# Ledger of designs, part 5: miniprotein binders against p81326

Target 1, 226 residues: p81326
Amino acid sequence: MLHFGGFIMEINHISKILEKEREEYIRNKVEEYLKQGFSKDDAVNKANQSWRTYIGHRIQDVIYNLLKKFLKDSGLKVTTDKALNNRNLPEELDKVKRLIAINYGEYLFLPDADVIVYKVENNDIKIIAIISVKNSFRERRFETTYWKLKLKESPVTSHIKVFLATPDKDNEISYKCPNGKPKKMRIILEYELDGIYFLKEDFEETEKAKHFGKIVEDIIEISKKL

## First folded at step 3 (miniprotein)

Design p10
Fold by ESMFold2-Fast, scan of step 3:
Structure p10 (fold): chain B 226 residues (1-226), chain A 83 residues (1-83)
Amino acid sequence: as target 1 above (226 residues)
Amino acid sequence: SEEEKKIEELLKIAELLLEWAELLAKKGDYEYAIKFLELAVELLEEALKIAKELGNEELIKKVEELLKEVKKLIEEIKKKLEE
């Protein structure tokens, strides 16, 4: 695995902090829910769901800020689907929204793109990549794949790269089965998506399945070809 | 030198941690913000040690200025938690 200096160092340090904070966060949330009158089982379930929502937001924020910082000098801009859902959009973001929208007959819908990378040249916008961040594969396993397949249908969006970024803490797609074969979910995601970027040290690396530290360089190279 | 590149890399990491901590504080996640800033302090203290060993006064000043900013923000957020 090749690493990109301080970029990977930041991800590894943040991961360690979040791991230490998990137990404290869960304990405090369980006590809070118990005081609100929830049963012990309900309090534990709510605390675990609260943590998953919380860490998901933290990972997305980390990725957004890292990409924004490291892509700035390459003339690339970064936004989020949350920003595109604001009522009064600036002209530039309104154009970004239109260029990633998926057509369903007379209706246009936005993919669930946690982070969006684009460039602006002479007031023209080119979308480079959409990054979906998943900390778990228990739900919506192939949602990112669905959006990729829909984007491929239009000449306006078919060039857009669709990436998955994941810590894969449950090792659901990181390693081969004991028989040496990749897991079915890993096979499908790697085949259909443009890349999988792992926020962890150990995993089965391929041309399309890389350490997250590779993403900045890959995006810059893709942008030069568009 | 290679050591000077290491200092610049640590400064870059600390700056990003500071920006993330400010975002977390705006969302009311004060405890997480403090953890990010405490990591920034640790990295900046390592950078300061290397800068002093090299005798690079420009880098020493740069690291000390950022360290002061991070420590000030920690104090501000801790006051919010006490409220």
Scores: ipSAE 0.000, ipTM 0.129, lowest interface PAE 16.6, mean pLDDT 76
Fold by OpenDDE base, second read of step 4:
Order: C-alpha cells, then structure tokens, then sequence
Structure p10 (fold): chain B 226 residues (1-226), chain A 83 residues (1-83)
C-alpha cells in the first residue's frame, strides 16, 4: 500500500509556488485596468478578484491532475464539471453527468464539482465522490454544503461523498475553536461534508479534517464499498 | 525503510512535476514550467541526500539520472524563453 501520506505533504509547496506569481499578476492586471480607464482603487480591486479566479483554477487543475494520476492504478476515473459542459459528450461522460444531476422539478442542474471521481464496472457507472476545491472562503462559504445536502435528498445521489480541498491560506477553517471561540464555518463544513482535506500542515486534525495526502486512500476505501 | 519510502515518494512527486512542466511547456507556459522543475530539483536533491546517507547506490543512481533529466529540461525551456 503506497503510503500516499508523505507524498502529498509536498503539495504545500505547490500552493506556495503558485502564490509567488501573485505580485507580478496583480501588477500586470492593475496596469491593464488603468489603461482601460478604471481608477486606481477599482483597478486594484478588479486585479485582486481576477487573481482569486486565476489561482483558484490553477489549484483545481493541480488537484485534478494529482487525483487522476494517483487513482488511475485503482481503476478509478476522474473528470470535472467543466468537461461535462459539452453538447457532445462521450457516452461515459454523459452517464456521469446524469448521475450527478440534481432535480429541481422541471430542470436538472449539476452541482459544483471541480473533481468527480467515478468507477466503471460492467458498463455501469458509479459516482464515488465530488471534490470541491476552494482557495478562499470569502465568497460562497457554504456552497459546497448546499450541494452536499441537495445530493443527499435523492436516492440516486445520496451515496456520493462530498469533500472539500483547500489550502485555507487565511486560516478561516483550519481550527474549530481558536482562543476558545468557535469558528462557525469550520464546524458547519466539517459537520455537513464527508471530509475536509487541507493542503497545509497547520490545521486542527480530526476524523473528517485531514491532510490532503489522505484523500486518495479515503476515496479508494469508499470505492470498495460501492 | 522509512527513509527509502521517503525517497520513493520524493521521486514520484518529482516525476509528476516533470510531467506537468512538460505539459505547461507545450502550452507555452514556460515560466510556470520552470517553477515546477525547480521544485522537482529541490525534491530530488533532498532525495539524493537521503540516498547518500543510506549508502544506497541504486537509489543514488536513480535520483541522479532524474536530476539530470530535469536540469536538461530547465535549460531547454530557458532557451525558449530567451527566444
């Protein structure tokens, strides 16, 4: 059993590397927005927002590629919600899309699913887990919990595990009760989700809150029960 | 041993970083490719240190070969950035 635990500790460095690009990125974007006629304050705000989006996508891509690689040997497959947003899907992905869809009466919508883990057995697809990747919690703090609860409402999707992966750079959910004060967001996320996986070392570990290095093992274990 | 496992883990990460760097380079993202490769070098140097401490000649050779590959790729990408 490849103790993936030590391997993924280095993912913390990936986040650091990505963050090194921030200053240059912000500077370039500020200049771009100033040229477009925005005020300095507006340019800075827009640049910061652009950076948040940019770095979020980069982290998602890293996590996707890591999971894809590490889960391959176990026979598990990985896709993304972005890959499912196509009119002409291969049959396999079309099935995946249908199996994660949430019913809103007249409409079916997909949950936010940065990474989708599934297996194919005898041409049957089983969805194992959805991983939401969040770099920061400034916006849409409980969006992942909303999707977890919605997935739980249907017998078709109720078995799907929902995980959160985050570097939690601002320490928004790293600890439950720092200085004796409960952090509402950490407590709620940990309670509602099937797991929180940190791309950092400085966090309060619990049964559900683990280092990202444990996610592969946990997913494989879940896959064996499905 | 725990040390051998650590070396193997570092090697796997370095290989992953190498693969990503190659993909990034193909997309023209040379700067980011170099950053990943530099990280790979750091990890491999750590692995090499441990391998030398263990006196494992096989692991030393393996790490050195990968280091050579990574460094070569860095040089190739740097040349493309100067173009």
Amino acid sequence: as target 1 above (226 residues)
Amino acid sequence: SEEEKKIEELLKIAELLLEWAELLAKKGDYEYAIKFLELAVELLEEALKIAKELGNEELIKKVEELLKEVKKLIEEIKKKLEE
Scores: ipSAE 0.059, ipTM 0.477, lowest interface PAE 3.9, mean pLDDT 88

Design p11
Fold by OpenDDE base, second read of step 4:
Structure p11 (fold): chain B 226 residues (1-226), chain A 83 residues (1-83)
Amino acid sequence: as target 1 above (226 residues)
Amino acid sequence: SEEEKEIELLLKFAEYLLKIAEELAKKGDYEEAIKELELAVKLLELALKFAKELGNEELIKKVEELLKEVKKLIEEIKKKLEE
């Protein structure tokens, strides 16, 4: 528990630390794109997009590794949607993939699942939770909500908890009603999702909106009821 | 100071990434291990910059030692990828 607390405090600053590299990263990428023959405006736009992708992956990787480590002792396993995008999956992961698939009639598609938490009991797989990791909400603001709602439509997937983990760098969902004005995105995400976990200290805490440090405990508790 | 806390945080995160990379390397995930280590290098370089700005010789030394370790591990893993 003590080691977990120390790691949790470190998580709050991961996004801030990574953001300090932004200026240098952007500068280098702009130069790279200029050398490739892009205009200055295009180079800047591409560099910014590259940064968003880069920082998003890094945050996702950190969260994945943390969850994998801290859930291991509880016997829970962790994978990613990326790991499931293989033609030759091990039997276990093939089962995981099938258990999170959403039915669209003739087609099955996977929800966006940055992190998938599951347990194996007597060769039976139970999906516990899907965690979406978002650094910012500039694009696809309600995508996680869409997947939650789709998962609820099937008895096969309706039990799967969907969590959002975010540093919320731009304070888009940190507070419900700053200055007396309701933030629609915070309210909707909190209502539709099973939980929002912040990788920061400056946010409005509620029953569903918690510090990321609580996610391991919450997942373990859910796993015991499944 | 707030600056010292930031340096310490960078160091802790770099150490964490180092451990992750070591575990990945043991599993044969060398490419991913290198990615983690490269991030660790960036964090440590930032830490070093801040430590130098503060003039904290103890922190400078600590960061430099960790940088050396991380860079050595990168080289070792790269050699394994070439084999």
Scores: ipSAE 0.016, ipTM 0.377, lowest interface PAE 5.6, mean pLDDT 87
Fold by ESMFold2-Fast, scan of step 3:
Structure p11 (fold): chain B 226 residues (1-226), chain A 83 residues (1-83)
Amino acid sequence: as target 1 above (226 residues)
Amino acid sequence: SEEEKEIELLLKFAEYLLKIAEELAKKGDYEEAIKELELAVKLLELALKFAKELGNEELIKKVEELLKEVKKLIEEIKKKLEE
């Protein structure tokens, strides 16, 4: 049975835990940097930069565990690019890797697929979606778009939905300019990707840009059409 | 500006695709090389649109030159396929 209230409740619970974890982390890191002789301003800035790196990995783990828990009853399976990069793969994961990897002659590349959702039917694997998790867009803001365009060009992978999940705390893609226009990066990402799921409250919602609480329902609906 | 930085990232991405296409062409995978270059063309056309919207003549020139180079490479590889 689908129960969306349970998923939303779990997200809210985890958000509160992450807020407390942030306060403790920042406090400890500021103290460390002050002991190293940094000024208060520099210590705070360095602590915030350290948190950005830490929370990126935490958010990926959280999303993986939430999706695995809430998609299981719908017969959907979840894995990660980290799992697929193991040299000795179970047969099922080896098949998943082959269905999502891009082959460049002697090289095999995985797309920016932090989390992968698939199903098994009649011993065949169908990839439903890949989810790229981005805490920051500093260097590689179009990587997810590149992989979407690559997947779209192959009949084997063109059906795979490519989603972006992000807290966007720096307002890099959720900010709306005073003239009412979204930023160019937001326009590009929303146009090319199948969906953007925000782990924040303040943003302009559209058909493709939604609160993260909608992702489980959307993935289940997509899987029924495949 | 932030807009200029976005255009520069599109250019860097197109250059990355160009390097991938060159590697594919060296392996004799001409059809796949052309696909990568066609993707680079799409990204560069978007960058050109943004550069023109900003009125940045230096970026317009840079994008136009790279577009010319990529399109020339596509034609060269297509001639290889005809052979």
Scores: ipSAE 0.000, ipTM 0.213, lowest interface PAE 10.5, mean pLDDT 79

Design p12
Fold by ESMFold2-Fast, scan of step 3:
Structure p12 (fold): chain B 226 residues (1-226), chain A 83 residues (1-83)
Amino acid sequence: as target 1 above (226 residues)
Amino acid sequence: SEEEKKIEELLKKAEELLKEAEELAKKGDYEEAIEKLLEAVFLLLEALEIAKELGNEELIEKVYELLLEVIKLILEIKKKLEE
């Protein structure tokens, strides 16, 4: 039997660590900005902006490490687009790169693939999913959707699931308007992507928009069909 | 800036190609429509690189929005061709 209680427990533990890390980070940054002559309100605002950038990279690392740990026993492997851009790639990762690259005639580009899940069976590689991690939707809102649509164009890549993972702390895609209608960006992302996984509790789940704690089970189930 | 003017020019040309492709698709001229749409993709990718170099997130977003429209039409036409 597969049990994912440990995954949920580790998510909760890391959330508490990140909360304490945030408090320390903000405190230190506010002090730095006050020393530079900013007002209390400006220092707090600048510290919060700095935290949003920092936590974006931090969340990507957390997601990578959690997926790597909890998918290993299911025979699934995890890598990153940063790893695939190294000059000296192991043969296995070079094959992964070739299987997700999008052809633009004479040019090959990698999609926005912060985390990549694949499996190896009898020396054949199958790409299961690409996960784009977004901390904010201020910039490049439809980037993940563009790459999903490009992947659909080729029989080599059309089976690859494209997921978005986001805390959405600014309520840009998890909040409904008072009339109950989702925002246009939420409607487009949910329609075009294979799933959205929220790193927050306060939102209404749908078939495609789920709590991040469900991602491991979903990926394992998808891999069984390939 | 000069770079912003070039991006706007590329966006305008891509929009014109998209409109031409929409008209061609309505007439059933699917192969020609796809050729126009691929030309639009090329222009938009050029605009995207310039916008990224400028660090202008508003222009980057604008380019991606138009790329989505172009790609959606390509997929619709491809589906009709396979019928």
Scores: ipSAE 0.000, ipTM 0.255, lowest interface PAE 13.2, mean pLDDT 80
Fold by OpenDDE base, second read of step 4:
Structure p12 (fold): chain B 226 residues (1-226), chain A 83 residues (1-83)
Amino acid sequence: as target 1 above (226 residues)
Amino acid sequence: SEEEKKIEELLKKAEELLKEAEELAKKGDYEEAIEKLLEAVFLLLEALEIAKELGNEELIEKVYELLLEVIKLILEIKKKLEE
């Protein structure tokens, strides 16, 4: 039986395969935006932005489904913030939603939670981890860190682990000090988050920065302590 | 639906590629086997997107099951190449 670790090593290829669609996607989107009356430069820029969003969602979906599959046997459940945005939630998901909500005084808001891992024991729900999936760090670089810090502020949510999963294709956070220069983003993210999981092989491994293949084991281990 | 039919077609093609890759691997044609398997992954990812857009959980699950089989075979072949 290929250990989950071996399977997850091939996730590196999933990202590469998805990127093969880029050229065609960009071409089609540029054409679409040109037809809408945008300039060539604007069309290209919009197409590139659209691609980033598109590929980000695809990677998120892959990660979600992988986690759902591999955590199923452990009795752990997986959902998403998107699933929690419905007005009519099943009781279980409504409880999940309430257990990850952040207090802003008169208002409760949900953190960005691409993937939410939880368990149900004796009709009680325990949130185990939130995984943020980022394909690139060009925008909202520290958003995940913000949510981690906000979750720490409440005894209700302080136990929730926050992980970042990324292919980091542009090597923005793969290394701490490439060429002797500290990468501020890597250092801060690694310090503030509970873990960073890379969907690639060429990164600087640390206690908190690991290959994505280890995330299932880590989540299961955390779940046993809750 | 038309989308469901497309998913089924993609799944069928992916299964065919998987079978071909298995036969190639048995013959020791590991590189070609991997290429077919990567193509299968691509088809399955397309199927996955369509299935998600439809909200068809059954089809999503089927796609993932096949993806796991494909990836498993890739890993097995890679291990043999390193040996």
Scores: ipSAE 0.007, ipTM 0.244, lowest interface PAE 9.7, mean pLDDT 86

Design p13
Fold by ESMFold2-Fast, scan of step 3:
Structure p13 (fold): chain B 226 residues (1-226), chain A 83 residues (1-83)
Amino acid sequence: as target 1 above (226 residues)
Amino acid sequence: SEEEKKIEELLKKAEELLKEAEELAKKGDYEEAIDKLFEAVLLLWEALLEAKELGNEELILKVLELLIEVEKLIEEIKKKLEE
């Protein structure tokens, strides 16, 4: 059977490895910028900015690979919005794309679906969940919420769970104000979305706001009800 | 691709070094085991950089998984080397 302790342990080890990768990346980028003639302070600042961009994509890719690995034995498949935007799609992925796309008159848009979980049953595709990965909430912070609301409007897509996965290193949605009230952004995201999975330990847990280590078992349970 | 072959070759060499280090550790040759593991770390760093440049997420994950295993053994042996 699926060992969820193994998943949690792998997440913790990958987090440690990514921190070491960060140190190496920053060192190399600082050297690169210094060779371009930037001051030491400017080189450090630019290297940190470069890492923030880089790690956003890395976290998405890590989540995709972890979910693909740990959901495979449960008969669940995982893909990405990048894969769905390929010029030549396999028939299965073309069906996935059609089942998740939102009709906006003349236009079809994919939701903010960095990672997509689905199953194939009796030659029928069932979309289980989409996961939006956010490293920062400085830009487009309610985009995932907007897409959740649009998906709810159609009987074809209303069953699809919409999750947010985030390290929230800047405590933009995990910090609780001194009066005990969460920030407005946290309240709105938690209310509208089906779940928030934190890639950190220090946050206010609720029925919807959980450690990322619980995402695999949650997705498997959801898939059994479909 | 040629790039994927290079990454797979680096992974294979790192796996061989990890196996050698495990055997050395069983014999109590901890310092020699650490040397082998350090070599594996360097190969895996090279493999990670190549896999990231290639954008191959499956290879990136494979490299990270092996690197985690190597670092875990290093930590265990370091504890045994403390007198």
Scores: ipSAE 0.000, ipTM 0.084, lowest interface PAE 24.3, mean pLDDT 78
Fold by OpenDDE base, second read of step 4:
Structure p13 (fold): chain B 226 residues (1-226), chain A 83 residues (1-83)
Amino acid sequence: as target 1 above (226 residues)
Amino acid sequence: SEEEKKIEELLKKAEELLKEAEELAKKGDYEEAIDKLFEAVLLLWEALLEAKELGNEELILKVLELLIEVEKLIEEIKKKLEE
């Protein structure tokens, strides 16, 4: 039985392919910003920031499309927080939006939800999982953890699984204790989140830290228990 | 079966995308080639899941073979971009 694991390696190449565009992208953006009158240093900084945003969105789109496709046959639906940022939402998405909202007293705010997985049964919507996609952990290292904890505070949202998907290019959370030193970020993220899914092969696998290829199966299993 | 036909259709589409990608790569349109290969991978993954659900080893093998070809082409394109 050729283990499903071998072909999931293809997702590892996506991140690498996208990263190859970086040099050209940066060069073009630097030129653009120079033409706009920015200094060389400012142009480079802005280009790098633009790249981080750009590559983050591309990875998110890939993950969204993968999940949407692979979960379709199971009857599960997928949306994004971006899709929910509309004034005129279809009834279904309006319900989804309300079911993931976090209460801050007079205000309701949405968690960062790059991908939202839900099911519709008898016109009732059940939120299954939120997937946060992170290319790097340079900023907002525990943002996903914060949202997980906030979701746990309400009986309306406490059942929602929160997953992190990342290529972890810089090996920030790939290992728990490299060289005998605990990686605080890996340990905390793994403890607080329902799962971490790596778009790479070089990581320490645990019960909660898996290859991205396992996420579909895990989501389907969770959906059956709800 | 209808399910097998669906898988075969996915495989056919993936093969077409692979050929398109090869042609694009030959022209130096590497970005567009990669996009086609990505689409092919998505189709092949769907085919793989369905083939596994059916327990059809022959279809599984066919999917795997195409995935290997896609990977090879991706690597070739990567080498060209590094040059």
Scores: ipSAE 0.014, ipTM 0.340, lowest interface PAE 7.0, mean pLDDT 86

Design p14
Fold by OpenDDE base, second read of step 4:
Structure p14 (fold): chain B 226 residues (1-226), chain A 83 residues (1-83)
Amino acid sequence: as target 1 above (226 residues)
Amino acid sequence: SEEEKKIEELLKKAEELLKEAEELAKKGDYEEAILKLIEAVYLLLEALKKAKELGNEELIEKVEELLFEVLKLILEIEKKLEE
């Protein structure tokens, strides 16, 4: 359990390492978009947007792989919403997909679930947690909160924990009341979600806001209660 | 394919870094070991991206496995540094 504490510093470094690629990535994308006929301003904007998507996916992949490996010994399994977007799913994943689906009357839709943690016991699947990975909160600030609330509306999904993992590079939610002013986003996210896990050191720790290094332990503990 | 070769090259470099880091760690040079491992993580993340873009499940699995070994060693070394 103590091993997760040291792991914490490396995750912080991963984000920094990934950011080193930004300048080159942006330059290349700007050139690409200029060749496609976009204006310089549009090319820069599109390149920046592309970077945000790109870096977000990379962080998500890291988190997924980490959770998959660290939870393996506990008998817990990990998948993603992307893996569930297949017409021909193995029986296990098909069950997972159905167990996280949100009812909209005539339609079932999946929540945004970057990482899904579940267990299989006696051929029964129990969904334990959904982890949303956000690199920045410029767009869709409360999307994860929306999904948490929707999951709570059904007895089938109400037990599913929803966690947010973020490096919070821009310090959007790292502190509740910097300079005495409440940060609405931090307060709401912390209140509505089951936990926020930071891939950084400089944040205000609370009962629900923790370093990412604690997420494995928390998930294992939750799994024992299900 | 050319892209697969690039991924394999990244994997090879990462494996070399992992081995170097293991030897450094055995000698108690934990700081240098961590630096090597961080570099390995970087290479493996790039490899993972490329493998996913290709949709090559075998390469994805290989990258993920090596990434795990690298990360595991980082955690072990960090624990020793805190002791």
Scores: ipSAE 0.016, ipTM 0.265, lowest interface PAE 7.6, mean pLDDT 86
Fold by ESMFold2-Fast, scan of step 3:
Structure p14 (fold): chain B 226 residues (1-226), chain A 83 residues (1-83)
Amino acid sequence: as target 1 above (226 residues)
Amino acid sequence: SEEEKKIEELLKKAEELLKEAEELAKKGDYEEAILKLIEAVYLLLEALKKAKELGNEELIEKVEELLFEVLKLILEIEKKLEE
């Protein structure tokens, strides 16, 4: 059983573990909702919604840790939307929060940025990139695109790169139609976003659609131009 | 070359992650162990790319050997979870 394995084998085993975890998680959540008085159909639906949130957070944590470790020696820092939502923010994170805010007239809102990469020079902060992490594209498939378009409207935020990171297990944006044309969602996301990074090997690679392993070098290159 | 030092740094970080994963696995914290091992794989794949670009056969072999040990532990943990 001993052999030199590629990234594909690693992903395959993680996928099998996550599938087993999904079955147990859903079963437990269905039982909880049934005890709360929900119908079987409602319990199953709520359990599936809960799983989507749970798995999304797990993938986000992996990506956060990888980027934090890889980018540290390049003078780049990494934070999360969860960290920015703390009531008592350190001065540095408060500055980061203000630099990614979207202006809606009298109000400022933050984009739903799962992972944020920035640099600090003489107490000045420059945002390099925000990364949206998606395990599924069922309902909020263009949310990342909306935030990209909004960031582009302001000279303060227009330089910020917006990336999508996804395992795309269901081949929702890595699949081709029989005529060789990518799905409409893939075409739109690739056109509007600055890059798509896949946590898988079998996809149509382009200048903007790459393996996740390339994200670190791309971010470092971008940061040197800012 | 100076690039060789960057590869050695990636190797060192991957070795530390492997040791952390081994300790977590001994405690039965298989999920956390797997996350550490995935991080090690990403570091080693980057190190392998750099070593191949340099054409340094010694570094290529060293990276491949550590990748093998990381993969081996992932497979062992998967088996443990199935039991």
Scores: ipSAE 0.000, ipTM 0.080, lowest interface PAE 21.8, mean pLDDT 74

Design p15
Fold by ESMFold2-Fast, scan of step 3:
Structure p15 (fold): chain B 226 residues (1-226), chain A 83 residues (1-83)
Amino acid sequence: as target 1 above (226 residues)
Amino acid sequence: SEEEEKILELLFKALELLEEAEELAKKGDYEEAIKKLEEAVKLLEEALKIAKELGNEELIKLVEYLLKLVKILIEEIKKKLEE
């Protein structure tokens, strides 16, 4: 069965596009490393490592561009943690950075805020949501939860919604046990976070776990209450 | 801009063709579904050309992703025809 049509459904098919892109990327990188004199086994391993780095940035870029496009008409602004780490930061983004930074004594660190949604009313900035983008849940599966808990500790940041966006290609958090119950990781992430948005069709939807295409409407609704 | 409106017009037409193709594929009309998807490819390629000339990175990325999606769907339906 194929499920495509309508713009929102196309957004939810990003994982299929990325998988095709992966095949071509790895093939080209293996060829490149072989030309550099690496063994076939080393070339394959290096290509897979290179893909893991590439795909993380690719998914983040796609989500950033989609949100920026579709939130613009609602008066909402979108930025990235990469933009906030620039030396020559515009005044507006400097204010955004200060409003999401977490204090660790002498140091300020940004949370895992791959994409940040905020609004500007008069001269005041209000952070609406932080979206953490994960292609896989390897050993760092609870990083987003850690940042959510840290943000809740401060009255300055406790209102900020923390969302996870993921294709979950390996079915690590969209998978159910044979008895139909969700895995522990899925239960914990859904409980602690404000929402999970899947870039795939095949998963069990709940009040907090939704198709990525619903994220724009949810963010707009949240912003109206602030 | 008028150019951005043209890109959106092409995108909406392509999305309509994708919905028609999905309905045809559900009915087992794979050859007609492929025909609709190939029409969508042509519209998306025109939209990509305009987006690149305009230099709008957001529209370029959006159109590129939709184009890749449509090409993957054509391959999936072709596999069903071969069965």
Scores: ipSAE 0.000, ipTM 0.156, lowest interface PAE 15.0, mean pLDDT 75
Fold by OpenDDE base, second read of step 4:
Structure p15 (fold): chain B 226 residues (1-226), chain A 83 residues (1-83)
Amino acid sequence: as target 1 above (226 residues)
Amino acid sequence: SEEEEKILELLFKALELLEEAEELAKKGDYEEAIKKLEEAVKLLEEALKIAKELGNEELIKLVEYLLKLVKILIEEIKKKLEE
């Protein structure tokens, strides 16, 4: 357990390293988009968007692999929404997909689920948690909250915990009331979600806002109650 | 310092190899992906050596973490190769 904690605590450094590549990445992408015929302003905007996607994906992959490894010994399994976007799914993943689907009347849609944690017991699948990974909150600030609320509307999905994992590089939600001013986004996200896990050290810790190093323990504990 | 810069250089190269390995694995080129990751391990081991020589605990922990991550990825890809 102590070794796991130490390992997970260092995940915040990965984000910092990745951010050091940003300037070069942006420069190269801007040049690429200029060559494609975009204006300078459009090229810069597209480069920034590309960077957000790039870093988000890399952080997501790290989180996914870590969770997969550390939850394996507990008998828990991990998948992603991307893995579920196939026409031919193994029976297990097809069941997972159906168990996280949200009803919109004539249609079923999947929530954004960067990481899905589930268990298989006696050929029955139980979804334990969905983890959304956000590098920044410039766009889709309350998307994870929306999905949490939608999942609560069905008895099939109401038990699913929804967690947010973020390095929160820009300190958008790290503190509730910096300088005495309430940060609406932090307060709402913390209230609506089952937990926020930070890939950094400089944040205001609460019952629901924790370091990412606690997420495995929390998931295992939840799994025992299902 | 020059040594710290060298560590960072090695880390960046290792991360590039990780990205390449992931793309290769997505394409089903598992053997080549493993080779990239093994190369990344070598770079990270060199970085770890330098970090230990400097006594930089932060860098030591970072490199050790990345080493563990890469080893996990190698194991995962090896399993797919056996499938």
Scores: ipSAE 0.007, ipTM 0.233, lowest interface PAE 9.6, mean pLDDT 84

